# Ledger of designs, part 2: VHH binders against PH domain-containing protein DDB_G0287875

Target 1, 92 residues: PH domain-containing protein DDB_G0287875, of Dictyostelium discoideum (Social amoeba) (q1zxe2r132to223)
Amino acid sequence: SKGKSGWLLRKRPGRYDKLYSVSKADKYLRLYENEDTDNDPLYELSLENSIIELKQDLHLQLTLGNSERYIFTHESESEIVSWAQELQATMN

## First folded at step 1 (VHH)

Design b12 (framework vhh_8k46_1)
Fold by ESMFold2-Fast, scan of step 1:
Structure b12 (fold): chain B 92 residues (1-92), chain A 120 residues (1-120)
Amino acid sequence: as target 1 above (92 residues)
Amino acid sequence: AVQLQASGGGFVQPGGSLRLSCAASGFTFSEYAMGWFRQAPGKEREFVSAISGSGSYTYYADSVKGRFTISRDNSKNTVYLQMNSLRAEDTATYYCAAEYDSSGYYFQHWGQGTQVTVSS
């Protein structure tokens, strides 16, 4: 896949965290505090052996190989659909 | 049937303390995140605090940080809100709510609420 970067909202109990998200051909999703990707990411999520589900309420559920779950959404329906497609393509 | 029963509200003076409880039944409690919300007359419902299913992660609204503490006892299917240094602005009906901790769905299950009144 070509890769994708942009803001995502990560669902947490009672809140959403806004994280700058980067997907590259190395099959990692990296989440940053802001657009300065020269800093270390807050999270490096391996997409290998992961499961991606876009739910009907437009929340993207990412289940990692170790069974940890990350839930994302976006204010734009087209953007969260685009993220689901990009992450699925990367892990194929 | 999912049921949530909040209790522990009452009348306290400013600077006082109360402990709210929410008893849950009808679901596997440890798999759900629990939250507290409040609503004052004529205002929108406001987030107060939340705790993950394991109890490892807690979240607080800025207005209550340092004063309120959320906790849970998974052996008793109960979530608690310890409220210290209460202010008149904390007067509201307090509600507990539950959501699937790993599903990404919004809070789906709500209790009836318990009234907290802070007045001198």
Scores: ipSAE 0.006, ipTM 0.191, lowest interface PAE 9.5, mean pLDDT 83

Design b13 (framework vhh_8k46_1)
Fold by ESMFold2-Fast, scan of step 1:
Structure b13 (fold): chain B 92 residues (1-92), chain A 118 residues (1-118)
Amino acid sequence: as target 1 above (92 residues)
Amino acid sequence: AVQLQASGGGFVQPGGSLRLSCAASGFTFSDYYMGWFRQAPGKEREFVSAISSSGDTIYYADSVKGRFTISRDNSKNTVYLQMNSLRAEDTATYYCARDYEGWYFDLWGQGTQVTVSS
């Protein structure tokens, strides 16, 4: 896939964390504290054997191969739809 | 009244600079993250930049990184966007917004139009 980068909101109990997110052809989703991607990411999520589902409330549920779950959203509907499509394309 | 007033837009030629201002009233400005978004005609709104309540954490969209600088002055209840090296693709209505309790933007300013053309 072409890859994608941009801000995502990660849902946590009682809050959302704003994380700069990067998807590349290596089948990892990397989450950074800010747009300086020369720094180490806070999370590196392997997309191998993952399941992705965009829910009716526009929250994107990513279930990793190890059964950990990450929930993302975005204020822009087309952006969260674009992220769902990009992550699915990267997995395939 | 709780509001945000954006200003500073206008016409500028490619390579030029503009500084946008967003003046806040009716709430404790220094408690909130602030952001800038833009929307070009016929396109969806997109994120440009955000700044934490203290000013210590700053975010930029890749398309503006290195050209735009966000800053704030909590004593003046104002957030700024300094736009340098402007390009035709920066033409848009620019909006400032207040983040509420976990990155939901609940209060939006009136837009200010930026047109980059020769």
Scores: ipSAE 0.000, ipTM 0.122, lowest interface PAE 13.1, mean pLDDT 83

Design b2 (framework vhh_8k46_1)
Fold by ESMFold2-Fast, scan of step 1:
Structure b2 (fold): chain B 92 residues (1-92), chain A 122 residues (1-122)
Amino acid sequence: as target 1 above (92 residues)
Amino acid sequence: AVQLQASGGGFVQPGGSLRLSCAASGFTFSDYAMGWFRQAPGKEREFVSAISGSGDSTYYADSVKGRFTISRDNSKNTVYLQMNSLRAEDTATYYCAADRYYDSSGYLYDYWGQGTQVTVSS
């Protein structure tokens, strides 16, 4: 995959967390507090043995190999679709 | 087959209380987080509360904190929502949902039950 960076909204109980998200060829999705990626990411998610599902309500469900689940959305339909395609392309 | 059956809805006056129940079958109940969601006419479905499979962790929407309490009885395959100090804005159809993953109280739950109607009006 070519890699992708940008903001995503992570669905949590009663809220959305805005996270700067980075996908690279190393098969990790890294989530940062802000655009300063020189700081440590808040989450490093291994995409090995993961499952991606983009649901009808434009929420992207990422199920990791350890069964942990992350749910993302975006104000732009084209952006969340692009993220789904990028993450799927990064997975084996 | 997986089934979730919500019950306990009804008419109540502002300030009143109701207890909702959701009876589950067709899966290993203690392995699933359970959530309550609601939908009022003309509005999107919103999260209300969730409880982990063990019952050790609970989550609440800001609008219901301090008024609603979620609990579960794994021996009875049932999750409960105790609703106190009810307000007109709590009027909605309430749905229970099951999620396979630990600590997940996410929006996209795996299994959904039929709703139970709660009407708060004087």
Scores: ipSAE 0.000, ipTM 0.157, lowest interface PAE 10.8, mean pLDDT 83

Design b3 (framework vhh_8k46_1)
Fold by ESMFold2-Fast, scan of step 1:
Structure b3 (fold): chain B 92 residues (1-92), chain A 123 residues (1-123)
Amino acid sequence: as target 1 above (92 residues)
Amino acid sequence: AVQLQASGGGFVQPGGSLRLSCAASGRTFSDYAMGWFRQAPGKEREFVSAITWSGGSTYYADSVKGRFTISRDNSKNTVYLQMNSLRAEDTATYYCAAGEYYSDYEPWEYDYWGQGTQVTVSS
């Protein structure tokens, strides 16, 4: 897959966390506090054996191989659809 | 924080139906996974059903699969439990709960619990 970077909103109870998200050919989704990716990421999520589901309400549910779940959305419908497609392509 | 109020319980005969409602106030309802639990006298509280914050996934205890349906209306801050084909062993106080759904799908972390509503299935 070609990789993708940009802001995502991670859904948490009562809030959304704004995270700068980076997907590369190494099959990890990395989540950063801000756009300075020279800093360590807050999360490194292995996409191996993961399940991705984009729900009708435009929230992307990512279930990792260890059964941890992360839920993402975006203000732009085209952006969250693009993220779902990119992550699915990276897993394949 | 979320405050929860369960209602809709009552007396029914075996084979009957009831619809329970859980109204939420406080923090945004759509931020939480919602669950139904029940407790009969002298028994431990047990899981009945859960629905994710988006409504995209539902889960049921084996004892209620095919008979109970959970749903939610985020515009009304309400979760529902439709109970069909009720049996005497469904007699319990039913509680609704709110929690996070982002680790394992079972069990959820439930931090907020509503008042119970009594369901009695007897002839």
Scores: ipSAE 0.000, ipTM 0.141, lowest interface PAE 10.4, mean pLDDT 81

Design b4 (framework vhh_8k46_1)
Fold by ESMFold2-Fast, scan of step 1:
Structure b4 (fold): chain B 92 residues (1-92), chain A 123 residues (1-123)
Amino acid sequence: as target 1 above (92 residues)
Amino acid sequence: AVQLQASGGGFVQPGGSLRLSCAASGFTFDDYAMGWFRQAPGKEREFVSAISSSGGYTYYADSVKGRFTISRDNSKNTVYLQMNSLRAEDTATYYCAARDWGYSYGFDEYDYWGQGTQVTVSS
């Protein structure tokens, strides 16, 4: 994978959190509070043994190897599709 | 049974140092990210530091950057927190926690917790 960074909306009960997301060749998805990636990420998610599903409503479901789930979306259809493709490529 | 045993706390004067240890058993330690959190009386539990399962990535709260160092020894199933230049505001009960498949800043996202070890920084 070529790597990707940008904002994603993470679905939580009753809300969406805007997180700056970074995918690199090391098979981790890192989620930051803002664009300053010199700060600690809020989440570091291993993509090993993960499953990525882009649902009909353009929500991307990431199921980690431990069965924990993260749900993401984006206002741009092309961007959420691009994220799904990048994460899938990074896992494989 | 899963167990996280934190130790190394105690009394120290401002500017002093302490090293905390967290010994883990009952799970595959090498697969878990490890974190340290602290809680002072009447305050919320807050993030201090975390280390990835491999040890290759470390993370620190802004309040402790440059003063604290997290490390782990996977052969001993132990995570450490070296605390230097301690301040009165570092006084808290320190907890170690384990999270499968990666680090999180949020304490409610962790799978396993230790009992904690008390750190008091006072003259």
Scores: ipSAE 0.005, ipTM 0.275, lowest interface PAE 11.5, mean pLDDT 87

Design b5 (framework vhh_8k46_1)
Fold by ESMFold2-Fast, scan of step 1:
Structure b5 (fold): chain B 92 residues (1-92), chain A 122 residues (1-122)
Amino acid sequence: as target 1 above (92 residues)
Amino acid sequence: AVQLQASGGGFVQPGGSLRLSCAASGFTFSSYWMGWFRQAPGKEREFVSAISGSGGETYYADSVKGRFTISRDNSKNTVYLQMNSLRAEDTATYYCAADLYGDYVEDAFDIWGQGTQVTVSS
């Protein structure tokens, strides 16, 4: 996979958190507070043995190998579709 | 199997305080988000507060922020809700819930056991 970077909205109780998201060939999804990726990420998610599902409401559900679940969306339909494709390609 | 037992409710006057407890069993407690929800008569169930497995992240509904504090003791498999400055509008049955999928999504929480009733009246 070529990798992808950009903002994603992570679903939280009663709100969405805007996280700068980075997918690389090392099969981790890293979530940052802002675009300064020289800082440590808030989350490092191993995509090994993960499952990804894009739901009809355009929410992307990522279930990690440890059964933790992360739910993402984006204001742009094309962007959330692109993220689903990139993460699936990275897992394969 | 997940079991959650909420307790600590009761009758208090406006401005009073209560501490609710939720005893958990049947899962690796420290790995999962825990939350509190409430339901008042004639209203939908609403989110109150949530805490991450480590206790490092907490979230609060705007209506309770600054008055309620969520905490947990992983050695006792218990989550707590400290409720201060109680108002008549806080009257509800309070339920504890666990997010077994590791990310706090309201729709993914399981609410188990009987809730605990909190009544704030003069």
Scores: ipSAE 0.013, ipTM 0.208, lowest interface PAE 8.8, mean pLDDT 83

Design b6 (framework vhh_8k46_1)
Fold by ESMFold2-Fast, scan of step 1:
Structure b6 (fold): chain B 92 residues (1-92), chain A 121 residues (1-121)
Amino acid sequence: as target 1 above (92 residues)
Amino acid sequence: AVQLQASGGGFVQPGGSLRLSCAASGRTFSEYAMGWFRQAPGKEREFVSAISGSGYSTYYADSVKGRFTISRDNSKNTVYLQMNSLRAEDTATYYCAKDFSYYDSPEYDYWGQGTQVTVSS
């Protein structure tokens, strides 16, 4: 698909981490400490063979092919819905 | 953790078919994504297929696309893997997994008991 970038909140035990997130046509979701994407990403997540589910509480659950799970949300409902749609389109 | 029981493996010749089943004990089955993984002797465990809790989304490894079909019956707490056009390379122990939430809940055992599939002449 076309790609998408922006901030996401990643749910962790007892906190949320704010990560600058980039999805590109190469089917990776890359998570950066900040908007400077010339730095190495903190996480490179292969979307190949991944599952995406947006739950009723507006948390997006990403399960990678290796069974690792990442949970994301956003303060804006339209943004987290947009991310769910973009990641699903990139995978399929 | 919920108990998972994989079954349906066996010996088949190349080109044959098998259907694997994974039965889950307990409630809440429809709330969990389910997946199949396999491990051949001396190889790393690899993803095969997955299905969302509702059954609306399915995913397949490139090596099995067009040959394998995943499905689920939430009324029976069971997920199935229909394997057609089997190849020698499909020989492995097949495992089912639920919810993939070990990261969020470390005590949650998402790996079930495996079932052996052997494809040989």
Scores: ipSAE 0.000, ipTM 0.141, lowest interface PAE 11.4, mean pLDDT 79

Design b7 (framework vhh_8k46_1)
Fold by ESMFold2-Fast, scan of step 1:
Structure b7 (fold): chain B 92 residues (1-92), chain A 121 residues (1-121)
Amino acid sequence: as target 1 above (92 residues)
Amino acid sequence: AVQLQASGGGFVQPGGSLRLSCAASGFTLDYYAMGWFRQAPGKEREFVSAISSSGGSTYYADSVKGRFTISRDNSKNTVYLQMNSLRAEDTATYYCAATYEWLGEDYFDYWGQGTQVTVSS
């Protein structure tokens, strides 16, 4: 996969958290508080043994190998589709 | 946009039955946990029942256990509440609600309009 970085909205009860998201060839999705990736990420999500589903209302559901679930969306349909494709390409 | 429409309320005699429906539009229910809540005039809103997104787990308030059954049909984008052995204290406006992550009985993000259930004495 070519890797991808950009903002994603993570669905939480009653809110969306805006997270700067980075996918690289090491098969981790890293989520940062802002674009300063020299700081530690808030989350490092292993994509190995993960399941990804882009739902009809353009929410991307990521289920990790440990059964943790993360729900993402984006205001741009093309961006959330691109994220779904990139994460799927990166996964084993 | 998330829209939920509750329906199926009405007037019943004590001991009667009703089936409430919650229809979703503008999204699919596949990734939502769903809940039913009720509110009688002058009282706080209270939890009634919930069902996980997969349908594999169901939860009920003690006051309705054994009488009410929650179910979902994702192909019809609808959640149901089957209400049996109705009592006067079940009289309330019933609301359906949805959330991506269910963290307990009161944690729901999206709420629909209510449907009135009246159980006559």
Scores: ipSAE 0.000, ipTM 0.155, lowest interface PAE 11.1, mean pLDDT 83

Design b8 (framework vhh_8k46_1)
Fold by ESMFold2-Fast, scan of step 1:
Structure b8 (fold): chain B 92 residues (1-92), chain A 122 residues (1-122)
Amino acid sequence: as target 1 above (92 residues)
Amino acid sequence: AVQLQASGGGFVQPGGSLRLSCAASGFTFSYYAMGWFRQAPGKEREFVSAISWSGDSTYYADSVKGRFTISRDNSKNTVYLQMNSLRAEDTATYYCAAEDIYSSGWYEYDYWGQGTQVTVSS
């Protein structure tokens, strides 16, 4: 896959967390507090043995191999669709 | 009131089978993902299996893959766990849980049911 970076909204109970997200060819999705990716990421999510579902309400559900689930969305439909395609391409 | 009623537990020999049921009431069942968790004496609660709100996706802990099957019937507000090839280490109280489709992390399930005891012993 070509890689992708940009902001995502992560759904949490009662709130959304805005995270700068980076996907690279190494099959990890890394989530940062802001655009300064020289800092350590808050989360490093292995895409190996993961499942991606883009729901009708434009929420992207990522289920990791350890069964943890992350739910993302974006104000732009084209952006969340692009993220779903990129993450699926990365894990294949 | 929200209720989750787990049933179907019991005593079974190693290699046997049991089917657990979880009957849900008091919420719109078809909008919730459903999960099964278990807890053995002296252990923390662990994830067993989950099924999406539509039934299109199912997930299993490594310890039960190939042996357990989760399913749901939205017309009956019920989720099931078919347990085959049971082992002594499957002995636990089994709990069903419901998670709003927008929540993240299955450890943060919104509603929990009462448990049903499964004992696998010769």
Scores: ipSAE 0.000, ipTM 0.126, lowest interface PAE 11.3, mean pLDDT 82

Design b9 (framework vhh_8k46_1)
Fold by ESMFold2-Fast, scan of step 1:
Parts: C-alpha cells; sequence; structure tokens
Structure b9 (fold): chain B 92 residues (1-92), chain A 122 residues (1-122)
C-alpha cells in the first residue's frame, strides 16, 4: 500500500479521542497525539492478521490479530472510506 | 469495553499489609495494560503502579517502590496490588484503570473502576 496519514477520531466510552494516524508499507498503523511524528506514537498497531469492517454509521472497526479492537470515524465520509480502503489493502 | 471493580481495602496499622484486587469483566482483559492510582481527601489523584499486557514489565511511583508489588492473572481477569510496610501517607481511595496503549506512567487510562478505601492509622 502507498501509505496514508491524517486525523482520525477513536471511539472510546462516552467520548472520541482525536489522533494523528499514519499507515505505512511496514503494515503498522501508528497513532500520535498530534502531527509531530518525531515523537513516539501513543499506539503501534500491527495490521497482520487483522480484520477491518466499515459499518453503515461510518465507524471503522479494526480487530487486531490479538483480538484487540479499535473503532475509528471521521467527520468526512470520503476520508473514513479512504482509510478503510488503505488499511484493507495492507491486511494479509 | 471493560468494566473494573476494585476491592480489598480496609483498616490497617502502620507497618501492616493489604492486597487489593481489581476484577475485570470482558474477554479482552489481556489486551489492556493495567494501573493503580490513588486519591487522598483534598489531594490530587496520583499514579501508584502499572503492569504491561503480558505482566513482563512493571512501573512504580518512587513513593511506593520496594513496598508495593503489582501483578496480574490473565486467566482470572484480575490485577493485584500487594501493599507492604504501609504508612499513614498511603491512606487513600485506590482505583484501578485500564489502558489499551500499554504500560505507561504518563499515558491516559481509558477505563476506570470503582475505588476501594485504604486507611492506615492506629
Amino acid sequence: as target 1 above (92 residues)
Amino acid sequence: AVQLQASGGGFVQPGGSLRLSCAASGRTFSNYAMGWFRQAPGKEREFVSAISRSGGSTYYADSVKGRFTISRDNSKNTVYLQMNSLRAEDTATYYCAADSYGYDFEGVYDYWGQGTQVTVSS
């Protein structure tokens, strides 16, 4: 995959956390507190053996190989669809 | 998607010991790093200890290092805090918390349980 970067909203109980998200050819999704990616990411998610589902309410459900679940959305429909396509392209 | 319930608090004299338990509901307990925090009346909440998903890495606040031990049992969905050599300044409500990020003293913990009161006095 070509990679993608941008803001995502991560769904948590009662709130959404805004995380700067980076997907690269190494098949990790990395989530940062802000756009300064020289800092360490808050999360490094291996996409190997992951499952991705984009729901009708435009929430992207990512289930990692270890069964850990992350739920993302975006205010822009085209952006969350683009993220779903990028992450699905890197999964295997 | 985890519910947490802390227990095991009580009254103890200085120099005594208590073991706190935090029971988690949910099949994904092993995916969370776990932490213990405490808050004394009129004071800010402070970090006490943290343990990684696997239990292979632990963190302790300087004030409790050498006296407290954190552990977890993923088969029982439980994290423990063994508190030895208790002091009056350890008196607080103790909370357990779960963090999907990992063991990180400076991380934001996502899920918080009900507290359990620990009182150290004669």
Scores: ipSAE 0.000, ipTM 0.101, lowest interface PAE 15.5, mean pLDDT 81

Design c1 (framework vhh_h_nbbcii10_fgla)
Fold by ESMFold2-Fast, scan of step 1:
Structure c1 (fold): chain B 92 residues (1-92), chain A 124 residues (1-124)
Amino acid sequence: as target 1 above (92 residues)
Amino acid sequence: QVQLVESGGGLVQPGGSLRLSCAASGFTFSYDSSYALGWFRQAPGQGLEAVAAISGSGGSTYYADSVKGRFTISRDNSKNTLYLQMNSLRAEDTAVYYCAADYYDSSGYEYDYWGQGTLVTVSS
């Protein structure tokens, strides 16, 4: 896993939140309010013992080891597919 | 039958406090089925605005910038109830407040459950 950063849309009840997302070799997905990653992330998601599934509607379902779920999508099909591949490689 | 029922709305003076409750029935806030839960509001003449949300585990929360530091979302899984504690209320907080649940099952389909709303009026 080489790491990846970029915007993701996180599905919430009745909305999508735009979050700047960073995946690194430490097996955390960090979600930021904007591209200024010197600020604290809004969410730090441990990918250990996690399950990732890209659904047919191009929503990426991340189920954390604690059973908490995060649903992501992107306007670009190639970008959400790339995120699914990167997170899966990081979990390995 | 799945439903969400809000309560706790009413008339309150500016600077006052109010606690909204959302009781869920027909599904559970269990650790094996994580519902994302949130509060939305619609002010007179405005569109629907997301106010606050909480993850299934209670570990992650979201707040709109307009309510950060004043509102607190919480859930009590043993009572199957979602709460919104509203402090330092302002006239602009006047709205119908809705609770909502968003769930993805193992087949990948989303299920949206919404309450009928409870009116909060902040006025002197």
Scores: ipSAE 0.011, ipTM 0.147, lowest interface PAE 9.3, mean pLDDT 80

Design c2 (framework vhh_h_nbbcii10_fgla)
Fold by ESMFold2-Fast, scan of step 1:
Structure c2 (fold): chain B 92 residues (1-92), chain A 124 residues (1-124)
Amino acid sequence: as target 1 above (92 residues)
Amino acid sequence: QVQLVESGGGLVQPGGSLRLSCAASGFTFDEYSSYALGWFRQAPGQGLEAVAAISSSGGSTYYADSVKGRFTISRDNSKNTLYLQMNSLRAEDTAVYYCAAGWYEDYGDYFDYWGQGTLVTVSS
């Protein structure tokens, strides 16, 4: 897997859902404020020891090695499935 | 219990320097590596202003236009400490300085933890 880029909506408990520009390269998932990925990411998430689950409601749940959890959705079913596959392939 | 504790504030003359520290206890920066860390200030009679922020990786920094070139933000994850080096201080920098862990969102605060603040007074 060469990597993946796109937009994901993050579900945040007690806060507004937030749209991020997301880039996956090697063992890192990076979240950006907008499409300008030449800027530093807002979040740089190590996928090492992470758990990736795509739930029946098409919420993609990412649990990092530190137990921190991120929940993502996308309006396109094929796109969120593609993200789940990319993240899972990284750990296999 | 989780705490952010600021130190290093005080009275300084215009043109002077101060270094603020923010020590985290009750958690490690490893557990919050995805969070940005920042400094905010509130001058007497004014609203809260974002001063500087540093990304989770430490690779990117933000500075308010009023402090660019004078202030430097840094973090030391091994010491669980955030720093603000303040040079060429001006009377308008007089404020209570707050350390925060989280990310500032335009649509509301996304802050998990705030310090109690440390007073910086720039006056002769």
Scores: ipSAE 0.000, ipTM 0.134, lowest interface PAE 11.5, mean pLDDT 78

Design c3 (framework vhh_h_nbbcii10_fgla)
Fold by ESMFold2-Fast, scan of step 1:
Structure c3 (fold): chain B 92 residues (1-92), chain A 125 residues (1-125)
Amino acid sequence: as target 1 above (92 residues)
Amino acid sequence: QVQLVESGGGLVQPGGSLRLSCAASGFTYSDYSTYSLGWFRQAPGQGLEAVAAISGSGGLTYYADSVKGRFTISRDNSKNTLYLQMNSLRAEDTAVYYCAAERYSYGYDLEYDYWGQGTLVTVSS
């Protein structure tokens, strides 16, 4: 299926933020403070007209249609690769 | 070199309104629009607090619970300017207000790439 949920590490200057991430068929990536998705997400990212790049250091760069950038990684290489594939499939 | 300069602070009575501006220089229009921008404040005797943030295009905004429904953040990328419209001001809003710019995101943290010098807002009768 084209859906995925789980934790991602979001790159910030000098730190990483752990965000519970949800990708659904509506082509939004939603980022939550924790697994309680009944709360409002901290970020709702439209994947329409977005560009995704998985860099050699296993950081995933998401550039939204509005030119905003979000940088993600994961402690597991297989998980960040899986996220890259899921988000790319959702865009296409 | 990038500079952020705040203006619009001053003395206002409780229930009043102010609009703060943050003028950016050293960016091109295309560079400026890729940065998320935020407003932060430091009240007397308190630490630095995130107030509001806005994404590069203006499509996403964040507000601290203490200001939701009263403050509005906006930006004009053609003028390289960030705004904070402050309505229904309270004594608790008295603080030095800073603008800041950050490339990767917006919201709740204090780790921004560029900071202004601050502008004082005093809410008092």
Scores: ipSAE 0.000, ipTM 0.146, lowest interface PAE 11.9, mean pLDDT 82

Design c4 (framework vhh_h_nbbcii10_fgla)
Fold by ESMFold2-Fast, scan of step 1:
Structure c4 (fold): chain B 92 residues (1-92), chain A 124 residues (1-124)
Amino acid sequence: as target 1 above (92 residues)
Amino acid sequence: QVQLVESGGGLVQPGGSLRLSCAASGYTFSDEYSYALGWFRQAPGQGLEAVAAISWSGGSTYYADSVKGRFTISRDNSKNTLYLQMNSLRAEDTAVYYCAADLGYEGSYYFDYWGQGTLVTVSS
């Protein structure tokens, strides 16, 4: 996969967190507080042995190999679909 | 209301095979609220570890590195049953195996329903 970067909304209990998200060929999804990726990411998620599913309500569920679960969405349907495809391609 | 019941565990020789089954009641595997199904295990003196998982659509699977190429997870939605086919079994596969389900309720952020476990013993 070619990689992808952009904003995602992460679903949390009672809220959504806006995170600048970066997927690269190293099979990590990195989540940043903002577009300044020179700063350390808030989360560095190994996609190795992960499960991904895009639900009918356009929420993307990522279950990591360690069983941690992350749920993402986006205002744009095309963007969340693109993220689902990119993350799936990166895993494979 | 949601219940998972494992079966198929037992004693097997190294190099042998076993198939574990997990029968679900209180929901169906084709429901849109069934986010993921999986198998976990706990060996004597060890913590709980994820073995394999499958998405509700069956289109995505996970396997722990220790079992890749040897174990296969599958589901039969018509029988509401999850399977784990275990081939080329090794002594280190000896553990209690648990079936788990994530039904996708708004408050759920992990596998929130678990079976009682079934013991698999691999010895010569």
Scores: ipSAE 0.000, ipTM 0.101, lowest interface PAE 11.6, mean pLDDT 81

Design c5 (framework vhh_h_nbbcii10_fgla)
Fold by ESMFold2-Fast, scan of step 1:
Structure c5 (fold): chain B 92 residues (1-92), chain A 124 residues (1-124)
Amino acid sequence: as target 1 above (92 residues)
Amino acid sequence: QVQLVESGGGLVQPGGSLRLSCAASGFTFSSDYDYALGWFRQAPGQGLEAVAAISGSGGYTYYADSVKGRFTISRDNSKNTLYLQMNSLRAEDTAVYYCATEPWYSSGYDFDYWGQGTLVTVSS
């Protein structure tokens, strides 16, 4: 797939964390503190053997091959839908 | 902000039972996006030990080998409360017990929020 970069909100207890998110052809989703991707990412998530589910409340549930779950959303409905589609395409 | 408050500790004799509660405020429990919740303890002069954890759905539990078969973790999402039922207590279970919450989807189980702790003393 073509790759995608942009901000995502990660759901945490009582808050959302704003993470600069990068999906590339290597099938990793990388989450950064800010747009400076020359720094190390905070998280590197392997998309191999992962499951993507976009829920009715527009939260994207990513379940990794090791059963870890990451929940994302975005203020824009079209943007979170676009992320769900891009991650699914990258995994295939 | 988010707060966890433990209760139910006290003095009990070996072989006795206690039930600990952890009441959450500042967020709500839910079956779909719930956070893993767990119990940790620290005995006098020792480090922190993970005791038990339960997934957001309640479908998955973890227990330390030292407490398997004696302790049961459970949650009540309608009451925003986590429980630890402690049976067949031993002197070695004497510790301050803490509840903590973390996203079930975080690698390494890094707990974001900790309670104040409740003391359990097992002694004659």
Scores: ipSAE 0.013, ipTM 0.277, lowest interface PAE 8.3, mean pLDDT 81

